VH-VL binders against Small ribosomal subunit protein mS42. Designs and how they scored, part 16

Target 1, 220 residues: Small ribosomal subunit protein mS42, of Schizosaccharomyces pombe (o74379)
Amino acid sequence: MSFQQRFARALDVGYKNFLSKDAVRNIFAYDNHLRGLVQKECKIHQTPYRVPSDLMVQSASDPARANLFNYSSQLVNHDFFFSGLISPERPSADADLGAINLKPGIDASFGSFGELKSQMVDVGNSVFGDGWLWLVYSPEKSLFSLLCTYNASNAFLWGTGFPKFRTNAIVPLLCVNLWQYAYLDDYGLNGKKMYITKWWDMINWTVVNNRFQATRIESL
Key: E = the ipSAE of ESMFold2; O = the ipSAE of OpenDDE; V2 = 0.75 times the mean of E and O plus 0.25 times the DockQ between their complexes.

## First folded at step 7 (VH-VL; framework fv_lacutamab)

Design k1 (from g25 with heavy chain Y103G; at its last look DockQ between E and O 0.03; V2 from the best seeds 0.00; counts 0 for: pae E 4.0 > 2, placed apart)
Fold by OpenDDE, look of step 7:
Parts: sequence; C-alpha cells; structure tokens
Structure k1 (fold): chain C 220 residues (1-220), chain A 121 residues (1-121), chain B 107 residues (1-107)
Amino acid sequence: as target 1 above (220 residues)
Amino acid sequence: QIQLVQSGSELKKPGASVKVSCKASGYTFTSYAMNWVRQAPGQGLEWIGWINTNTGNPTYAEDFKGRFVFSLDTSVSTAYLQISSLKAEDTAVYFCARDTYSGSYGAFDIWGQGTTVTVSS
Amino acid sequence: DIQMTQSPSFLSASVGDRVTITCRASQSIDSYLAWYQQKPGQPPKLLIYAASSLQSGVPDRFSGSGSGTDYTLTISSLQAEDVAVYYCQQSYDTPYTFGGGTKVEIK
C-alpha cells in the first residue's frame, strides 16, 4: 500500500481543524516528488528499489549517497508523522485512551501532558529552519525527552547510534513536521506556533502508546 | 552507437567451464548496472542476476548462486559471466542487458546479441 | 519472489486488429513494469517502461497501462512486423522476474 493510498481520505477532506485538503495535497505531492527522486537515486547508485526505511538505513553515513538518504529519510518522516495522527474526520475521542499508559512517564519527565504540549509548541516554534521535532523514549533511562532534528534527519538512526551522535538507544514515539511547506499554506509565515498547537490535538495517543509498548516488549 | 557486443557461441562438455564476455560501447560503462538473462531453447526469459559496474558487487538470483560468477574489466568496459561445472540444463542463450535510468524505473534498454552456450556430451 | 502471470500464452490476430496482452503480479509492483518484444534469433527489445512510458523509437501503436498488480500491453493496430513473443518484467524487487511470454502471430 502506497503512502497516498494509506491516507486517501485525507486527500479528499484534509484534517479537520488542522490541515486543509489543499495543504494535504501539496504535502502529498511533495511526497510523490521525493519518491521519484528516491527512484532516480537508486538507479544512480545501482541499487534495487526498496521501501524508504530500508534505503534510509542503507544509505546512512555514506556521503556519496547523501541524496538517497535525505529523500528516503524524509519519506520515512512523512509516514511517521501522518501515521501518528487521528482520522481526518476525527470520528472519536478514543485516540486519547493510549495516553493513560504514557502518563506516569510523561509526568515524571515533563510534569504533565500540558507541560509536554507547552514545551513542544515552544521548542518547535523556536526551531530555526527546516526540521522535525520528536518525542522519544529512552529505555535505559526510562525517560521521555524531546529531540530536534534538522532537514531530513530523524530520530530513528539517532536512536541506533548514528556515527556522529552516539547516544543511548532512543525510541521515536511521535514527531511534528517543521518544514515550512507543512504549515505555510494554512497558517502562513507567522503561523508555526498555531500549526504545532493544532497538531497536538490531532495526535493519536493510542498509536503513540503502541510504539511505546512495542519497545518495552523488545527489551524483554 | 550505444551497444553491447557479446562473445561467440560456445560448445562445452558437462563439467567444463565457460566464460562469456559482454563489451559495452557508446556510454559510460560504470554508470549502469549490467544484468544477465538466459533463455533456454524454446523457453522464456530468466534473470540470472546483475553486477554493480561501479563497485563490482554482484547479486545473483537464488537458483544461480554458486556456479555462476559475474566479473568486470572496467578498463575495457567489459562484463563477464562465468559458469562452472556446466550441466546440460545450462544450455541456453545468455544475454547481457543494461539497466536503464528510463523514467527512474528499472528496465533493460540495451541488450547484447546473445551468446549460445551448448552443453553436450 | 514476485511471480508474473502473463496471458494469453498465444494470440493469433489479423493485420489491423487491436491486440491486448495482460500481466498480473503476485503483489503490487507500483508500476515497475516493462514490456519487451522478441523476434526469432534476436534479443528482447524494450517497448514500454514504467508501465506506460513508450521507449524511444517504438511505434505509438504500442501502449502500456495498469497499476498495482494488473498491467496491459496494447497494440492498437497489429502489423506484420509485430509478429514476435512479448514479455512483461517487474523491476520492483530482486530477483527480477519475467512473465511467461505471449506469442503473437498473424492469421
């Protein structure tokens, strides 16, 4: 299933109170463009086409394949971003049920979900340039934290020990796209803060919790 | 002017080895992967594998691992297919084919003329 | 591995007829599909790439369509010189795999 197929409904109606249909279509058009670029890079480097996540890993730390890495990584980030959102129609409030299992850790790390929101909005708004803001979990430390990555880089390779940034293993739980194309259509140049604020209300905490629980299972 | 020229027909006994060459001209040899495809008499096309002409790294289909070996001589823009321990079932026409950049999608746009390898007692 | 099922295996038609060949993949190949023409004693010739893009130098009576798992090669008006075996091929993932071929003859 393609990325666009997975989120076909969003292309028709957008995300209510978050992204317009036109904004979503623009983002998805960029996604398609990136996919084309990935395909081109695969040919340039004489490597078979693979899913973006595999290509991202394979091209990591190779300066000669920097374009392949950036394009594939951005696709991975796009997928992770949108897959963490509730339905475009926002059919139910059940998406918040997953937050219960995260509450102890979030409270310990940030004080409250409200504080987490405030920090993500402020930190995200303070980011200069294009990038991504992540909520990550450290199994070793049993703590949640925020991570900002720039351009197409992401928290996935960071958590596994990116060559330049060897940190303890982290698990990405959610992210928000801070690239200008992600919010300019609906929010404008000064609307970044509002964009992130509205994004918060679109988080599917059940998905976030599933990601959190999956890591705990793997550590057992 | 872009073309692949393969070596001539081969007649071999079972257990022998054969080495087929594929010389490229008219383009940058190391910029395109080289595929190998075979076709048994009266049968369809079968992909053997490909070799990265820049790194020399070969990839083989599972059924061809072991006796089939890809190699390169980039100084003369030539790819090689060596088959060892030949069997009767190896009797086929073997093609080299360039993997194109066409539309960023994979396809074989340039083919060699084919090399007939006959294995007979 | 991705299996390519091509149909029909044999096709006989008259000059000027519209001819259709079908190829089905065992899973979605996302338009990574090429069509080849092979005449006796010759190597395959690329006709269509990326499911629907016509290779340079190929007559426009040839066209390709499809998406996902199902693809079609169409000859809008069959010519005598089109007598050949046609193959589809997926390049979505290795190992690359070909359809079984379709032999096209003139009545």
Scores: ipSAE 0.059, ipTM 0.664, lowest interface PAE 3.8, mean pLDDT 90
Fold by ESMFold2, look of step 7:
Structure k1 (fold): chain C 220 residues (1-220), chain A 121 residues (1-121), chain B 107 residues (1-107)
Amino acid sequence: as target 1 above (220 residues)
Amino acid sequence: QIQLVQSGSELKKPGASVKVSCKASGYTFTSYAMNWVRQAPGQGLEWIGWINTNTGNPTYAEDFKGRFVFSLDTSVSTAYLQISSLKAEDTAVYFCARDTYSGSYGAFDIWGQGTTVTVSS
Amino acid sequence: DIQMTQSPSFLSASVGDRVTITCRASQSIDSYLAWYQQKPGQPPKLLIYAASSLQSGVPDRFSGSGSGTDYTLTISSLQAEDVAVYYCQQSYDTPYTFGGGTKVEIK
């Protein structure tokens, strides 16, 4: 199912209280543009077209294919971001259960959900330029933490050959898009802080918890 | 005719609870955050917090965490402010106000008429 | 919290006078500033949003200006119906905060 088909309701009505339908449509237009760029890069590098996540992994350690990585990584990040939002079709009902299940770990790592919110707003607003803010889990440390990635970089390959200087094993659970195209239309150039603040109310904590629980099962 | 209509004035004793309603009409209730603002007699305006009317997630100013609770009934386009363990200092007019942040940068374009809550011995 | 300092707290002027109300934020709020008018027994009414954008249905004699930390509401020609208390409000960060108000009266 195409990216636009999976999020058709958001294209129709937006994310109420957060992003207007026009803002969502503009983000999705950029997503479509990136998909065209991926196709062109696949031709340039004689790489058979595959889903963006496969292309991201294949190109991650190849400087000659940096464009293919950047475009495919950004598509993967878009999917992760929107999949983590409370759907316009299925508002909020199960999000409370996810937050309840996550509370012990969040309290241990940040003190409270309120402190996590404050840190995400402050850290996210301090990111200069375009990028992404992530909530990640470290099985090694048994702790949640925040991670900033710049441009099209992501947390899925953190600790690999790209980027190779961070902890070797982290698992992304949640992200927020800090590229200007995500917030400029509704919040203005200087409205990133309020955009992150409003985004917080849209997090589907059931999705975040499912991502967390899947990681714990995998580690056995 | 976009409007917010609040419930009537309340006279309460210290320690009681009150629940103020704010019914929206003329627009899609779940599209705009609902803010609560209070004004003590002869005083200025003080933001209490907001509630995301689509997700039900509230945000409270620090001084109002605990005894002040927001809730919704989206089936009747109504937001509620409940104040428990009322104190004399809670005497004020309480307003609901629509948040149009998208495009209007967080201004409150529609306000309810206000609900006077009086707490006296 | 972002503190909003509003001045003057009280202003008396004649019909036709130009009046100016200022609002100063404790940090840059980058034009995320609204102005409200409140008449006795009524809720506040939005006049200006985004520091300088005039709300629909508000008379042209009202205007807003400023940037960074310093903002101004101007009434170019005061009318009898403009007797009210005026408030600024920042929406850059939570908690939203208001200025202390400016009571405007006709001499």
Scores: ipSAE 0.451, ipTM 0.812, lowest interface PAE 4.0, mean pLDDT 89
ESMFold2 (binder alone), look of step 7: mean pLDDT 94; pTM 0.956

Design k2 (at its last look DockQ between E and O 0.02; V2 from the best seeds 0.00; counts 0 for: pae E 5.4 > 2, placed apart)
Fold by ESMFold2, look of step 7:
Structure k2 (fold): chain C 220 residues (1-220), chain A 120 residues (1-120), chain B 107 residues (1-107)
Amino acid sequence: as target 1 above (220 residues)
Amino acid sequence: QIQLVQSGSELKKPGASVKVSCKASGYTFTSYAMNWVRQAPGQGLEWIGWINTNTGNPTYAEDFKGRFVFSLDTSVSTAYLQISSLKAEDTAVYFCARDTYSGYGAFDIWGQGTTVTVSS
Amino acid sequence: DIQMTQSPSFLSASVGDRVTITCRASQSIDSYLAWYQQKPGQPPKLLIYAASSLQSGVPDRFSGSGSGTDYTLTISSLQAEDVAVYYCQQSYDTPYTFGGGTKVEIK
């Protein structure tokens, strides 16, 4: 099912209390524009068209295809961001259960969910320029932490042993889009702090917990 | 007609609890955050916090954490403010107020106010 | 927390006068400011949001201006029905905070 089909309700009504439908539609129009750019880059470089995550990985170490990486990485980031939000049509009662399961690790890493919120707001607001803020988990250290990536950079390839070995790999669990196109329409140029604050209330902690549990299975 | 209708005035003893209701009509209740603001007699306005009406997640001003609890019943488009362990200084008019848009923080629709009097 | 200092606390003016109320924030709030009018026994009424945007149904004699820390509500020609207490409110950061109010009366 297409990216727009998966989020059709958000395109229709927005993310209530967070992003208006016009803001959501603008983000998705940009996403669609990026998909067109990916197709053009694939043609230019004679790269067979694949899903964005494959293109992102394939182009990551190729300076000649830097544009393909940037566009495909941003598409992957968009998917991760929106899939982590509480659905506009079906508010998740189970989101609280996910937070309960995460609580011991969050407390050990940040002190509390309240402290995590404060740090995400402060760190996110301090990002100068466009980028992404991530909650990540290190299986090696058994700790959660925050990561900022700039422009189209992502946490999926962070800490990998490019070009060959993984070293101190991290697993992304949650992100928030800090590019101006995400918050400008509803919050204004200087409204990033409140945008992150309102975003916090929209996190689907069951999705975050599912991502976390997948890392525990992976480590077995 | 867009409106917020609050429950009637309350007279309470110190140590009791009170639950103020705020019923919305004329708009989609879950589309706009609900804020609570109080005004002590002869005093200005003080923000208590908000509740995300879609997710139920509250945010409280620091001075109001603990004894002040927001809740919702979306089936009847109603927000609630519960205050436990009432003190004389909780005597005030309590307003519910709707946000205008996500993130702009202005309140375009207000309830009529509910006077809570704690036997001073 | 962001403190909002509103001035004057009281003013008296004649019908037709230009009235100016100021609001100063303890830090920059980047135009995330609203103005409210409150009459006795009534809830506040939104006049201005985003520092300068006029709320629907509010007479155009009301205007807002300012940036950074300093903001102004102007009533270009005071009318008898404008007797009220006026409040500013910042929405840049939580907790939202209000100014102390300005009571406007007719001479």
Scores: ipSAE 0.308, ipTM 0.762, lowest interface PAE 5.4, mean pLDDT 88
Fold by OpenDDE, look of step 7:
Structure k2 (fold): chain C 220 residues (1-220), chain A 120 residues (1-120), chain B 107 residues (1-107)
Amino acid sequence: as target 1 above (220 residues)
Amino acid sequence: QIQLVQSGSELKKPGASVKVSCKASGYTFTSYAMNWVRQAPGQGLEWIGWINTNTGNPTYAEDFKGRFVFSLDTSVSTAYLQISSLKAEDTAVYFCARDTYSGYGAFDIWGQGTTVTVSS
Amino acid sequence: DIQMTQSPSFLSASVGDRVTITCRASQSIDSYLAWYQQKPGQPPKLLIYAASSLQSGVPDRFSGSGSGTDYTLTISSLQAEDVAVYYCQQSYDTPYTFGGGTKVEIK
């Protein structure tokens, strides 16, 4: 199933109180563009097409395949971003259901969900240039933290010890797209803060909790 | 003008070796991967593998690892398939086929095929 | 490996008939599917790539459709020169695999 097929409803109605259908269509058009670019890069490098996550990993350490990496990584980030959202028609309906299991760690790390929100909004708004803001978990430290990546870089490779940034393993739990194309249509040049604020209400904390729990299982 | 021209038919005994050539013309040889496909008499198409014409790195389907070897001579825009220790079941028409630059990995240019017959 | 199941294996139709060939993949191949035509004594000829894109020079009576695991090649009006064996092929993952082929004949 293609990314657009998976989110066909969003293309039709948008995300209520967050992104208009036109904004979503523009974002998904960019997704299609990226997929085409991935295809081109695969042919340039004479490598078979793979799912973006595989291509991202395979190209990450090769400067000659930088374009392939960037395009693939952006697709991965894009999918991760949208898959973490609640249903387009049900804003905030189930947003807090998965937060129960996260609460102890979030409280310990940030003080409260409210504080986490405040920090994500402020940090996200302060990011200069295109990028992504992540909430990540460190199994080793048992801590939640924020991570900002620029351009198409992501927290997945960071967590596995990307050559440039050897860190302890981290698990991405959610992210917000800070690329201008993600918010300009609905919020304008000065609307980044409001965009992130509205995004927060669209977080599917059940999905976030599932991602968190999966990490705990793998650690056993 | 873009074409792949393969070497002529081969008749071999079991245990012998054969080397099929595929010469490309009309395009930049090193910009497109080269696939090898075989077709036994009256049977369907079977993908043997491909070779990266830029790096020379071959990839073989599992059933063809060992006796099947891809090679290149980029100076003459030619790809080669060598089969060693030939068996009767290797009797087939062998095709080289260019992997498209686009088109989602389809093969847009094919050689005319090389018949390899293995008979005692 | 991804298995490609092609059906039917054989079909006979009249000139002008609409002909449909189906190919099913064992898993989603995300439209990375090609259709080929092979006439006796000739190499396969690419007809359709990316599931629905018509190769240059191919008559527009040929068309491809489908997504996920299920794909279809359609000849809107069968011609005498269309007598051949047709193959689908997935290029989603290696090893690349072909369908079993469909022999098309004219009544």
Scores: ipSAE 0.330, ipTM 0.728, lowest interface PAE 1.7, mean pLDDT 91
ESMFold2 (binder alone), look of step 7: mean pLDDT 94; pTM 0.960

Design k3 (from g25 with heavy chain Y103K; at its last look DockQ between E and O 0.06; V2 from the best seeds 0.00; counts 0 for: pae E 5.5 > 2, placed apart)
Fold by OpenDDE, look of step 7:
Structure k3 (fold): chain C 220 residues (1-220), chain A 121 residues (1-121), chain B 107 residues (1-107)
Amino acid sequence: as target 1 above (220 residues)
Amino acid sequence: QIQLVQSGSELKKPGASVKVSCKASGYTFTSYAMNWVRQAPGQGLEWIGWINTNTGNPTYAEDFKGRFVFSLDTSVSTAYLQISSLKAEDTAVYFCARDTYSKSYGAFDIWGQGTTVTVSS
Amino acid sequence: DIQMTQSPSFLSASVGDRVTITCRASQSIDSYLAWYQQKPGQPPKLLIYAASSLQSGVPDRFSGSGSGTDYTLTISSLQAEDVAVYYCQQSYDTPYTFGGGTKVEIK
């Protein structure tokens, strides 16, 4: 299922109490634009068009393919961001299974979910320029931490984009888009903090937990 | 309907033990942590602790460490509070309450009806 | 531990009156604040969560406001059935802590 197909409903109704349908449409329009740019870059570099995640990894270590990397990486980030959200309609009946399973680690790392929220809001709001804020897990340390990346960089490649240096040191669990286009439509220039605050309420902790558990299974 | 049903009133002597049950229905038991709250006669609410219903890991407030023990039987969606070496000051109504975590900012949205534990000579 | 100071401890008002209860935390709790209503012989009932969100099934005469350390529960028009003890509770960090409670009566 394509990104657009998976989140088609969001294009029609937006995310209640978070992003209007117009804001979502603007973001998705940008996503489509990026996809077109990826295709152009693939032609330029004689690279077969494939899923953004593969293109991101393939282009990460090549300065000549920086555009391909940036466009692909941003698409990956978009998908990761939106896939971590609850349903656009925000149904009331949603169990918090994800949160309960994450609580021991979150408490150990941040003290509480409240503290985690506070830190993500503050850190995110303090970021100057475009970027992404991530919650990541360290299997070695068994701890959670925050990571900020700039522009289209991400936590999957630890910001360096060099697969040869890839380690399992950190695993991305969730992220928030800190690019201005992500929040300007609904929140304005001074609304970044409120944007992140509202985003918190839209996090699908079940998805976050699934990502967390997947890491644990792989380590067994 | 979503509800928590607790066991009946208890009358105990000092030094005895009591085990209060809290049975959940109408929702997935292991998806919400269970809190325990105490209320002495004519007094306010006091948080005892909570148990992770998925992992079974308990967390106790400092004043309740030792004599208070949380446990689970997930097969019947039931949480338990055991109090050992009962004291007169343990006389109170004990409530179980569901924790919503991030969804409702950790508010207790569902409560048991309460279990009165009376400790007297 | 986070201390919750609730005021007043007792409140007597007439039916139809606007009633306000305040809760102050010893540190910022970032809207991790809930309000409960407890009637005699009953468990507490959740009224407001996340400082200002109305729990499903609760009359809209109840409202919550505030941020940081200071929060308020308001009953816009007090009704006879609102006679109860009200508690605030922070869920920002463990141990969770409650205010001392406010007993609301009708004159």
Scores: ipSAE 0.033, ipTM 0.686, lowest interface PAE 3.4, mean pLDDT 90
Fold by ESMFold2, look of step 7:
Structure k3 (fold): chain C 220 residues (1-220), chain A 121 residues (1-121), chain B 107 residues (1-107)
Amino acid sequence: as target 1 above (220 residues)
Amino acid sequence: QIQLVQSGSELKKPGASVKVSCKASGYTFTSYAMNWVRQAPGQGLEWIGWINTNTGNPTYAEDFKGRFVFSLDTSVSTAYLQISSLKAEDTAVYFCARDTYSKSYGAFDIWGQGTTVTVSS
Amino acid sequence: DIQMTQSPSFLSASVGDRVTITCRASQSIDSYLAWYQQKPGQPPKLLIYAASSLQSGVPDRFSGSGSGTDYTLTISSLQAEDVAVYYCQQSYDTPYTFGGGTKVEIK
């Protein structure tokens, strides 16, 4: 199913209490534009067209294909962001159950969900420019932490290419889009803090927990 | 046509609990966050917090974390404020108020009539 | 928390007078400011949102202005029915906070 088909309800009604349908439609129009740019970059580099996540990995270490990386990475980030929100089509009653499973790790890493919220709002609002804020998990440290990436960079490839015994692999679990196009329509240029605050209430903690549990099973 | 109707006044002793209801009509309940504001006798307005009516996630002002709990019953378009371990200083009128994002800049355009909670021994 | 300092706390004026009420935020709130009117025994009534936008059904003698940290509510010609307490409120950041109120009376 296409990206737009998976989020058809959000395009129709928006994310109530968070983003209007017009704001969602503008983000998706930009997403469609980026998909066109990916196709153009694939032609330029004689690269077979593939899903954005494959193109992102393929182009990550190649300065000549920086545009392909940026466009494909942003598409991957969009998918991760929207997939982590409580869906307007079938809002999950189980979001709280996911938070229960995450609580021991969140408490150990941040003190509480309340402190995590405060840190995400404060850190996200302090980012000057465009980028993404991530909740990530470090298998090595067995701790959650926050990561800010700038522009189209992402947390999926963070730590790759470090010296072998000094590699600090992380697993992204949740992100919020800090690019101005995400919040400008509804919150204005100076409304980033309120945008992040209202985004917090839309997190599907069951999705976040599923992402976390998948890493726990893989590490066993 | 659009209105918020709150439950009636309550007289309570210290240590008791109270649950105030706020029933919405004339609009889509889940489209607007529900805020709670209190006003002690002869005093100004104090924001307690909001609840996201789509997801049920609350946000509380720091002074109200703990004893103050928001909840919803979306099947009857109703928001609730429960206050446990009541203290004399909780004596106030409690309002529910609707807001919306962006176009109203977090302004509260529809208010309930208020519920007076009196706590005395 | 963003503190909202409202001045004056009390104001007495004649019918027809121009009345101004000032609200100062402890930091810039970028026009995320509302004004309310409250009469005894009633809930607050929204007058102004977004610092300067008049709520529907509110008489046009009410106006709001300001930016950054400093905001004003103006009643161009005070009427007898305008006797009330007026509050400003910021919505830039949680917790939302109100000014201390300005009680307006007719002389």
Scores: ipSAE 0.299, ipTM 0.753, lowest interface PAE 5.5, mean pLDDT 88
ESMFold2 (binder alone), look of step 7: mean pLDDT 94; pTM 0.956

